# VH-VL binders against Protein LST7 (LST7), part 8

Target 1, 242 residues: Protein LST7 (LST7), of Saccharomyces cerevisiae (p53237)
Amino acid sequence: MSSTVISLAHFCDKHGPRIISVTQSAEKGTLGEELLVPDYPTESYCESCLLQFPEESTRSMRCFIEDVPFITTQYSSIRYQLLNSIIKRAFSEETMIYDNMPFIFFDDLRGLNLVIGFKLYDENARGNERRYCFILTVDSRSHDDSMKMLSEHWNFIIGGFDKMIAYIKNIHKSEFLGKNKTVENNLETLNNNAFIGSYLRANKSKFGRNLVSLTDDKFLFVRIHKWNSFLLHTVMNENKLP

## First folded at step 15 (VH-VL)

Design v3 (from u6 with heavy chain S30R)
Fold by ESMFold2 at other seeds, look of step 16:
Structure v3 (fold): chain C 242 residues (1-242), chain A 119 residues (1-119), chain B 107 residues (1-107)
Amino acid sequence: as target 1 above (242 residues)
Amino acid sequence: QITLKESGPTLVKPTQTLTLTCTFSGFSLRTSGVSVSWIRQPPGKALEWLASIYWERSKYNNPSLKSRLTVTKDTSKNQVVLTMTNMDPVDTATYYCARLQDYTYFDSWGQGTLVTVSS
Amino acid sequence: DIQMTQSPSSLSTSVGDRVTITCRASQGINSYLAWYQQKPGKAPKLLIYEASSLQSGVASRFSGSGSGTDFTFTISSLQPEDVATYFCQQFYSYPRTFGQGTKLEIK
């Protein structure tokens, strides 16, 4: 059996490589409930490693594209050991360039992986930066079919990851530097920057920052879920593996 | 193709309870962050949000009307029901149901139903 | 609760004119604001989401800008079919609140 998933991973200052989110599909016509993780223990994890949705009790998101369910969670109980191995190798590769340069590797046990790493500035992180990557994983019985799929969709997959990374970097820069519309809202911009600064100082006690905080975008992981679901649906729908 | 349609009585007497049903198609409340919400508009006046309900069972009611409002859903029938108690002539309005996606704004609206409250 | 105040309440202008409508929030709402068009006898229609993003299928003459508390909606060249009432709405928090509306008429 082969499957394709998209992961977002982080190199945590405290914990090393950690999965932030995994997007995967279930069979068309099902609800994908076996992939939902409505609750899981998170109290021991650094804030920078946590998946956050706008509704505080939500641990997973589900959407449907042409009756195919796509689920995003932090834990993949079905693939935990495989994904853990993949992200450890991804962040250990000396050829990884954290400026949207893709690379491919094969996991020794199974699967082909396309990786694009990126960095965000954070003065409270080791080396003043936080490291991330998006990973497309094809866990295939057929090595030839996996290579064919990657070859046929190379530009689409890279372009898709590049667009999400560019979005994240752009809104991170805007949060870091303030609003570029200061001339239209000078007084309120000053007040809002003071509020944001207060909020960020309060969160420093955890020695990490979530992507929601780094971007000031409470809907960030909803956007990531929808974008990754779209990418995965397009790849799987046009070039199904046997 | 997304559609929503409001149904229920168009005339209600003061103190009675109004029950409106929104029947929708082209989307499901089984999707995370999706809500069917109720909004009303008195003649010639601003829109007023009343209530929202999500598949996560989260419910949000307008605080100014909270004790009067009940919202329920039947996900398998693609229906959401609004109940408002103790109707008053000031509640005369067009009542809309609308889809809210990703916890954000209302991207699809029903045609609305005018409810008149008078003796 | 976040109050949304629109101005003007009514506007009459000519085909081809540039139309500007403003919306002010009683507190900062980031960019979490939407604009709706409501033609006479019809339900509202979403035009602009997240302050400045154009909804799919909406004409490019419509635009939005702003952040924090002050927001602007613009029609670059008014067309006859744009006769409607326009509303802003914040989605920063519950309760969701709308502006009072701006009725746009053609002379």
Scores: ipSAE 0.376, ipTM 0.678, lowest interface PAE 3.3, mean pLDDT 82
Fold by ESMFold2, look of step 16:
Structure v3 (fold): chain C 242 residues (1-242), chain A 119 residues (1-119), chain B 107 residues (1-107)
Amino acid sequence: as target 1 above (242 residues)
Amino acid sequence: QITLKESGPTLVKPTQTLTLTCTFSGFSLRTSGVSVSWIRQPPGKALEWLASIYWERSKYNNPSLKSRLTVTKDTSKNQVVLTMTNMDPVDTATYYCARLQDYTYFDSWGQGTLVTVSS
Amino acid sequence: DIQMTQSPSSLSTSVGDRVTITCRASQGINSYLAWYQQKPGKAPKLLIYEASSLQSGVASRFSGSGSGTDFTFTISSLQPEDVATYFCQQFYSYPRTFGQGTKLEIK
């Protein structure tokens, strides 16, 4: 069992907190086939909730770093209930300001969780905003051991999530400006102040949009998979830090 | 060190079936988004993509040649095989296999093999 | 199918000169374009991926720019070893398609 995972989640206008992707590792030297999800239920997944890979038949991604397999899927068959509990807690925290400020929570049931949230402007969403977070979960009952791991890798973990979030925001800004040239000056404010949009407009679900659509980047989840795999590998392998 | 090498006949007669093997090293087809693809180049002409295959068993053939092409793999031997039926003199070309990365572009190419189709 | 049109089809220029080659897609392809160099009798070599990113080990005199339908490949100061055919390739959709190439010579 992997003791550490990275999740990407969002707050769906229709379904509330939902996992978009989870990245896990398997034992070195194996193929990680127990983590693959070749067919998964999509009945409860709307357009905004679905993990999309470039090839239509792809439901899991796999890569190898130093013979360790890393798998990214829509859900974890091993940790499904735990991760659902974690994202509900993550989106209920009042201090998540969406300014890339991390926060941490821990308990015996859900382990140690480091959360960084962000928002993207989208006029097709209720309140003109779509809310996301990356979550590092250390599934250990030892609070002291989990905090030690987090403390040893703090700058790396935070910097890694910040880089991916900045990438996503930048390509979303580029896609948005390509369609709406005169709105540039308001985009960063709206990403940080989505309440203004909600105030001006009744919450109205127009239609769901996938992150691939919001960024116009069909390879987005491939990049997220590889980046999250790199982050996990480094966090789980102390020999990688100076 | 990533290498790819094409092997197979260099001369075929019209209507015969061409079978080419790509043997590669330095990577495996067990990684998502990685494909060994076939591309050809007639003498003095542009490159033409033929087919791609992934570890997920997904494969794509050029629509203009779809019924003529079969691509298969043997992951344990690091080999990908292209079969092209009903060869014609216009199919004379250098045939390359190449690694496609992250569902995107071709970052490593074999040296190519010239296949001549003539009576 | 997405047609890729390069211009010019051939180009002769002097060592040290700036070289510019353009590639136009028949529809928008975002930044999903690669540039390759091919010397006679040799396999293509990737130079630029995703329109503007330089492949590892490629000299910094090579660069790319553009998005949507119009793309530009530039050699800032031509060197003798740069004599080759250059071509673009889109990876927005299948089939993957290539430009016809630009033959670059030193005069």
Scores: ipSAE 0.549, ipTM 0.787, lowest interface PAE 2.1, mean pLDDT 84

## First folded at step 16 (VH-VL; from v3 with heavy chain S58K K59T)

Design w2
Fold by ESMFold2 at other seeds, fold request of step 17:
Formats: structure tokens, sequence, C-alpha cells
Structure w2 (fold): chain C 242 residues (1-242), chain A 119 residues (1-119), chain B 107 residues (1-107)
């Protein structure tokens, strides 16, 4: 894992905290192919946990900014324990507020992590909401050096995460309102919801849904990776990171 | 400065095989979602997409022509080659190569080469 | 295959006029639609991507709108250099398909 990465994670109803997308860089002038994992079976992955691109069989993406490669791939949760430890901590924090308020944590094991959580409404999810966060991780530096980098780029990183979160929330709201306008528009349907609601609550934890489906944006993870690549490139270039 | 240039024969007899080469500069086939694609335009008619090739050697061919089309690449030369078998006068067109970006649209086009098929 | 139908097929109008060209897809394509300009003897040039986003370096008199199946391309005030054929193209799926074009001339 590079010393500085940006992750998107969610709380899967079936599996708990899971990584969806991790953007990291390789050395300028290389192709970054060491970060592109071989094709592995993904049949054991929950659909909501999959990194999904317009080419449905593709589970990785590479882009370049000023000859620096930026890569994301479908990660095995078993093989990347540090990232799983980070997201478990992020979703466990009592102080994490899913309203774009940043949260920071640091320790010697997980490094410095800046977390911004958000929620999307989904009547088919446990608690009628799906929980996500973006995480900037600075892994290979002392606390003081990492905090200095973060403080120098605070407004830029927070603004960048806020912009992407706002985009996701806006297209989700538009898609949700469009799909649900014709349902539950009569009184008999509303009266039946008490019975159906009880059944659905008992079974909601069984159904996951990919963020691409929730937003009806087949290019969503392309946009996320390119945006996160831009954020990382800016931070690394101005802060003289490798 | 992204450029693409088509080269190959401008006159082909019916039943022959057409081979066109696209030579490009200002980018390489190394970015996900970027392809070099072939599109043709018969005189006075609409554009027709033929085939696309990505850096992973993954290819897409127009189903209406799939058995006739082969697209290959030589990354060391920044070249993509279209081979189209069993040419017919109906295949007379200007053939373009173009860059497709982010799995989406064509943001850079070659000047095109007119290929006439006649006996 | 997704069929793209443009109208009108040709248009003659005056400098300064507003020009409207429509494109209809045979199925929903979200906003995954591009508009191209092709001048005689030249390759197409991308003007609008994702239905409404203006490509860098393209004049602000060009605009696009629409989603789903119905899309509109507009030139707010026609200029002499805008004489060309205009095409829509869907990028929802393969095969990529184009509208038949609208030939725009100044009368």
Amino acid sequence: as target 1 above (242 residues)
Amino acid sequence: QITLKESGPTLVKPTQTLTLTCTFSGFSLRTSGVSVSWIRQPPGKALEWLASIYWERKTYNNPSLKSRLTVTKDTSKNQVVLTMTNMDPVDTATYYCARLQDYTYFDSWGQGTLVTVSS
Amino acid sequence: DIQMTQSPSSLSTSVGDRVTITCRASQGINSYLAWYQQKPGKAPKLLIYEASSLQSGVASRFSGSGSGTDFTFTISSLQPEDVATYFCQQFYSYPRTFGQGTKLEIK
C-alpha cells in the first residue's frame, strides 16, 4: 500500500465494514502494474461490496496524472488486513457523524486517518440507510509529520471529499425520487405498509445493493477514482510525497 | 497534442482484404477505459462504429460485421491495425481511427482515409 | 442495437437565429449522449459530452440538454462558421451508434 491513499468504504449489512474502492499511486514514469492484481474469483464477494466499472468484468482501473499512475483494484479483505483494521475503527467510532463532519484518528498500527462519513436512504437496507465513508490514510509517517501534511491540506481534502459526497447524494436523491414517485400514492398502500414493514424489517439485513445501482450512474467508480487520484496527486505534489 | 493518422490502401477490389493502420501520438494505450477505435462513414451517410481495442487487448467488434473484423495493436509502435475481409462496394467509405475516453465518447479523431471498393 | 434518430435531417437558417436539433434514442440511455460537429471534408469534432457538458475550447453558444430518450442540441445565435453536419452519439452500450446527422446551412 502506498504511504498515502484514499478509500471509500461502507457498512455491509451482511459482512460489516468493507472496502469498496482504494486509490493509490505508483512511482512517476512507471505503469504501476505491481498494483494491478491478477484476476481472482469474486463469487464470494457481496454485490454491494464489489468495485464496479462500465466493463462489467473489470475489477481494476488505472489512470495517469502527469505520468504518475493511480490504481484501484478489487481487494481481498483477508489479504489486506491493515485497510480492514482502518475501516473497522472508522465505523466503530462513537464520534463519527454521518453529516460531512471530519473525524481523525491516529495510532502506530493504522497511521493517520481522516474520515468523512455519509448516509444514503434505502428502504431495503437495515435501518433504512446505507453508511459510507471516505478515508484519507497516511500510513508510513510519524504522527507529527502526518498531522503537518494534513493541516497544510485540510481545506483542500475536506472540500474535495465534500464535493464528491454532495455529488453522490444529489444523484442518489434524483434517482430515488424518480423511481418512487409512482409507489405508495394511495391510502390503501399506506395502510398495508404496517404489515409489510414488519416483514421487511425482519429481512432487510439480507439485501445488499451496489452504489452504482443506488445512483444509476454506471461511471460512478470511474469518477470516484479519477477524483481521488486528483486529490492525491495535488497533496503529494505540493507536500513532496513520493 | 493527441494525433491519430490512418494509413493503407485507398483502392481495394471486391473480395480482397482491407488492412488499415492507425498510428497515434500524444498518448499510449495504458489508461483504463481508453481505446483506439475504428469508425467509417460512407459518402453522405452516417458514421458507423466498427471496432475498439483497449490496452488489456480486450476488443469490441460491431456485431453486424464481427466475423469480418480483426483489430490488433503494437504498443511499441503506437499502432492499431484493422483488418476487414471480403470487401464489397458497399464498404466504400472514409475510415477514421479515433480515441475513445473513459468508456464513453470519441474525443480525438484522425483525418480519415477514403477507401474505394470497385472492380 | 440502440437506434439514434435525429431531426431535422437538414436545416437552412440565418445568421443570428437560434438553432435546435433533436435526437431520440430507441431506449433509455440516461445522459450518455455526445454531440459532434463535422465540417465538409473534415473529421468530427466533439462539442458536448454527457448530454449537456461543454467540451473545453467550444464556444458557449453551443449547448445540450435532455436525458433518457429525448435530447436537444442548441446553437443560441448561429454564426457563419457553424455551417456543418451535426451528429449525436450514444455511449450507453456497444455498439456505439450515431444519429444520421443534421446538415446545417446558412440561407
Scores: ipSAE 0.634, ipTM 0.804, lowest interface PAE 1.4, mean pLDDT 83
Fold by ESMFold2, look of step 18:
Structure w2 (fold): chain C 242 residues (1-242), chain A 119 residues (1-119), chain B 107 residues (1-107)
Amino acid sequence: as target 1 above (242 residues)
Amino acid sequence: QITLKESGPTLVKPTQTLTLTCTFSGFSLRTSGVSVSWIRQPPGKALEWLASIYWERKTYNNPSLKSRLTVTKDTSKNQVVLTMTNMDPVDTATYYCARLQDYTYFDSWGQGTLVTVSS
Amino acid sequence: DIQMTQSPSSLSTSVGDRVTITCRASQGINSYLAWYQQKPGKAPKLLIYEASSLQSGVASRFSGSGSGTDFTFTISSLQPEDVATYFCQQFYSYPRTFGQGTKLEIK
């Protein structure tokens, strides 16, 4: 029996690597209620780190594929400690992260991990970019079985993450272009005043933005939940890609 | 195949309480973002959303009718029940139940039931 | 509450004509709008979701466009079976609200 999860993480300008969401399955035929986290506190989270569903009081999302429950939440009661170390390592691999190049690593305690990073432009972020990654984690019950599954599903998994990343980037680009025409006009007037320029630089690194805000898509995490659930379900069947 | 069916009285007197039941099949109210919702349509007029209920027992009522509306569910029977108090002739309408997906739009509708409020 | 205003309120035209119906939201709703067809005595049927996406099983002569506050629904070539009332609905926030409808007839 194997445990497989998909995580979305980012590098917070203030907090370093942080998990935004974890999607995992429960046993077929159950409701997966042990994985729900309905009432976690949000007061200590910055806006860029929060998992944000369309309904403010919602903390977990659940769906079913062929009677298998899939749950997405910000907390993983099973894998939090392991995921923290995994995301720290994922964000340390500069050339494999952010260039849409997959990175794979295996850890004796933490299992097999496939990582694809991406960046979104944000003038309010350090370096004008916010860094994210999707991570597929397969437990280490069997190194041979984990590698076999990954090898059999390589193109499917990579293609799946690439599709969601492309969607996020395209929606972000569309929102940015809509605002950019107005901002470009304002930048022309601002550039004629050097005082305003120093003000903008001073505030650049202090403001976090949620992925929902960066894409102007209040349903973004619903889409991510459903897509990650689909990917997990396919991988857990251990089928070869056509 | 997904189906929804409204049932209940078709004639009520002013001030009475209306109780309508939506019986559905082809899905369970167990998926996030999925609700069974009540919408009404007065004869010849626009649709008006009344209430939505989700698997978490979270309910959303139209603010204009909030104090008059109660929505409950019976998970074992695949039923959602609308209760509306203090009925008035202006509440005469066809009442629909519908499935809302992903917190968005209504992709499956019942056939509706006409409720007439008259003395 | 987000008010949805449709134009025109009614429209009479010939088979084969192009039909255009507009819907305006009282505030920005991104692309979170659906279009429904309601034939006389029937429940509404979803045609278009998220402003421009065609629902499965819906004829390709139906289309939608727009974002923000202004949305357009188009029937490229009107058919006799398209006689109905058409509604827009926003799903940006609660309460969910509908346009008042556009009654489409053939002359």
Scores: ipSAE 0.712, ipTM 0.852, lowest interface PAE 1.0, mean pLDDT 83
Fold by ESMFold2, fold request of step 17:
Structure w2 (fold): chain C 242 residues (1-242), chain A 119 residues (1-119), chain B 107 residues (1-107)
Amino acid sequence: as target 1 above (242 residues)
Amino acid sequence: QITLKESGPTLVKPTQTLTLTCTFSGFSLRTSGVSVSWIRQPPGKALEWLASIYWERKTYNNPSLKSRLTVTKDTSKNQVVLTMTNMDPVDTATYYCARLQDYTYFDSWGQGTLVTVSS
Amino acid sequence: DIQMTQSPSSLSTSVGDRVTITCRASQGINSYLAWYQQKPGKAPKLLIYEASSLQSGVASRFSGSGSGTDFTFTISSLQPEDVATYFCQQFYSYPRTFGQGTKLEIK
């Protein structure tokens, strides 16, 4: 069943709230072809917004767990307007503090949503930080049924998002330290002047960067796809929610 | 359990076209990042990747062999076919088909078939 | 194309000895390297993926390390059944390329 989805979104310096990826399930025994997206031109996406798979021509990622298809795409062909509305509200919530603290919102339009925000340091971003969130969405008209499912899986979902966020933060930290250590060492050797270091830092250009670049992990979105598929599959097996 | 098996001729003459079939079971070519790939190993030499095919109808060929390689699939029979034109004695090798996982490494291999190119 | 160079080309040693094989990439490949064992007359078998992760069902005496351009494969205590040729393979980019192999023999 396809009533529950997981999204990764960010606040783009140029475009505001944007979905980077969404993972959805289809019915067991099918191929989930209605969730696949067609080829689309990437010129309309900035580097930071684009879902980047290891194979350039790939637009949809599909896997199967116990014959249930899970599909990850840049956007949902069947939930496009819903999910775009959800991320606009998620990034406008004054209580999102981007420190792995979860929060929930529900309304009749957007359903029930569990959100965990996080930040990555990047000198090429405005304010030297990039803001992201993972969102579990239950697309159901029944508030009581949605809350029951969420309460039964709370610790599992939060723990699952925390593990992926910790992974992303850790490999980003390793890439950042390696990159800046090398640059800082070279500048000190050549210039031996603290003023030059401050000047170079202040003059860094601002541009979008993909999570693949920030982590130096070509397979990052493959890992996210498989992890989100696992989370969704586990929730479906322990609780059926319309 | 995943299996792959190569079939086709074991002897071809120079300039002829080689056609090899990989028949696999235990999986379907339906998962992203999974490919059926062809790799060869000349006697006493290193393995050489030849080509890969994915479910999205995308193929990758080793550029060192230019347009000599064609890889096709028959999803209903779980088969992948390698066609290699203009065979030369230097192409004598054991030919393997293998499953590539998540765009990364080869986690399951066929037994291989020795193809000899000689007059 | 990324060239993978293994060292040594062959190695003869005794049961119980520590075995070390190196693999060098012609450019940085992060940790995107796998190690395979190929026993005589058989297809390769995956032992280690992503430079250091042990494949399920593989004996714990096998290990790998390295990142960037220099990688090491180790057998902590050589066993008679480890007679094989060992290959590295990069999966950083296409074309996928393999090292030339290291033939391991027991004295």
Scores: ipSAE 0.722, ipTM 0.848, lowest interface PAE 1.0, mean pLDDT 86
Fold by ESMFold2 at other seeds, look of step 18:
Structure w2 (fold): chain C 242 residues (1-242), chain A 119 residues (1-119), chain B 107 residues (1-107)
Amino acid sequence: as target 1 above (242 residues)
Amino acid sequence: QITLKESGPTLVKPTQTLTLTCTFSGFSLRTSGVSVSWIRQPPGKALEWLASIYWERKTYNNPSLKSRLTVTKDTSKNQVVLTMTNMDPVDTATYYCARLQDYTYFDSWGQGTLVTVSS
Amino acid sequence: DIQMTQSPSSLSTSVGDRVTITCRASQGINSYLAWYQQKPGKAPKLLIYEASSLQSGVASRFSGSGSGTDFTFTISSLQPEDVATYFCQQFYSYPRTFGQGTKLEIK
């Protein structure tokens, strides 16, 4: 059987393509400890790149679905090189439009990858936007088998990613509008296109921001972990788990 | 304390096959989230990564050498073996094994073994 | 392959001096860079990981900075035991590649 992984990645203003989280499964009936990376250095990770669970010292999350362990951490200790190569390709791909339209790529080195990109508005980001993607990876040399699995689960996977992206965008919109209410009210009061244009083009300080901060949801990565675990389990269950 | 030790021949002739063994103590290859890599250093030259092997026995070889390299793992013996075919005098180097913790950096190195390729 | 270029190739300086070594990547590697010390006849020793993080048990006089393509390694006050060759190494992608090395001597 081929290995299936879900990643969340972004394009960091300082660091380029970076994995934020990866969700993987281990064999049914095991504890999956080979995938668990509880201790890794984080002091050089920037705010926007960091996987942040509600407890600040927690770096990995594990759950079990029907005795199958699913683990989420910032990087795959087993697939680090592969996943970094995948996100470099994904963020360089001309056809990724960051409008929730999926695209696929396959090669002998990276396997089969389904990518959905999205953006969040942030005045503290270069270009006032932060770019993200979810990636389903099938790390298998069997192109035909991988494509059959993907084709059978296409609507489910795309729908699942779309739901999580919509959740993130909606919470972010609520956080942004709540914190920027005064700016919107002032723009309405000014009623001057030249002044309004100048005001809207004003730069703000640029710095990294975590998705937890952008959404004001300290459980965001727990929700992503559980959702990605559910998606993976469903895809694997359709392929007859042991 | 974690230790790594390279063992194998120190002199090989051109065209021969080199086999080196890396033996570990102080951690388990079976249950850790790390991988093992082979790196070489020709005398007075830069380090060159050769190959890595992971806990699922998936391997990655340096593309410039990939047809010459085989890396295998025996987790019951806590050992990793490098096989390099068709040795040439330019392959004379000190060969190291190293632990690649969490697939990021090389945090534990063996003492190295000098392999000389000469007639 | 990502080429790592170090500067200078060698230097001689005095005990107590500040030492600066640079490393440039041929393309962006984020902060996935490590610095190693190698004393004559010995294996490399990891000093700094992810560009700026000090490895446990390494003296605080060693430091690193940089992101993207340009990285700097600094010894704030050179000690006699710091005579060694220093290497940078990227771990952003395969193949893992190393700088040519900087040989540091005390004059």
Scores: ipSAE 0.005, ipTM 0.404, lowest interface PAE 13.0, mean pLDDT 79

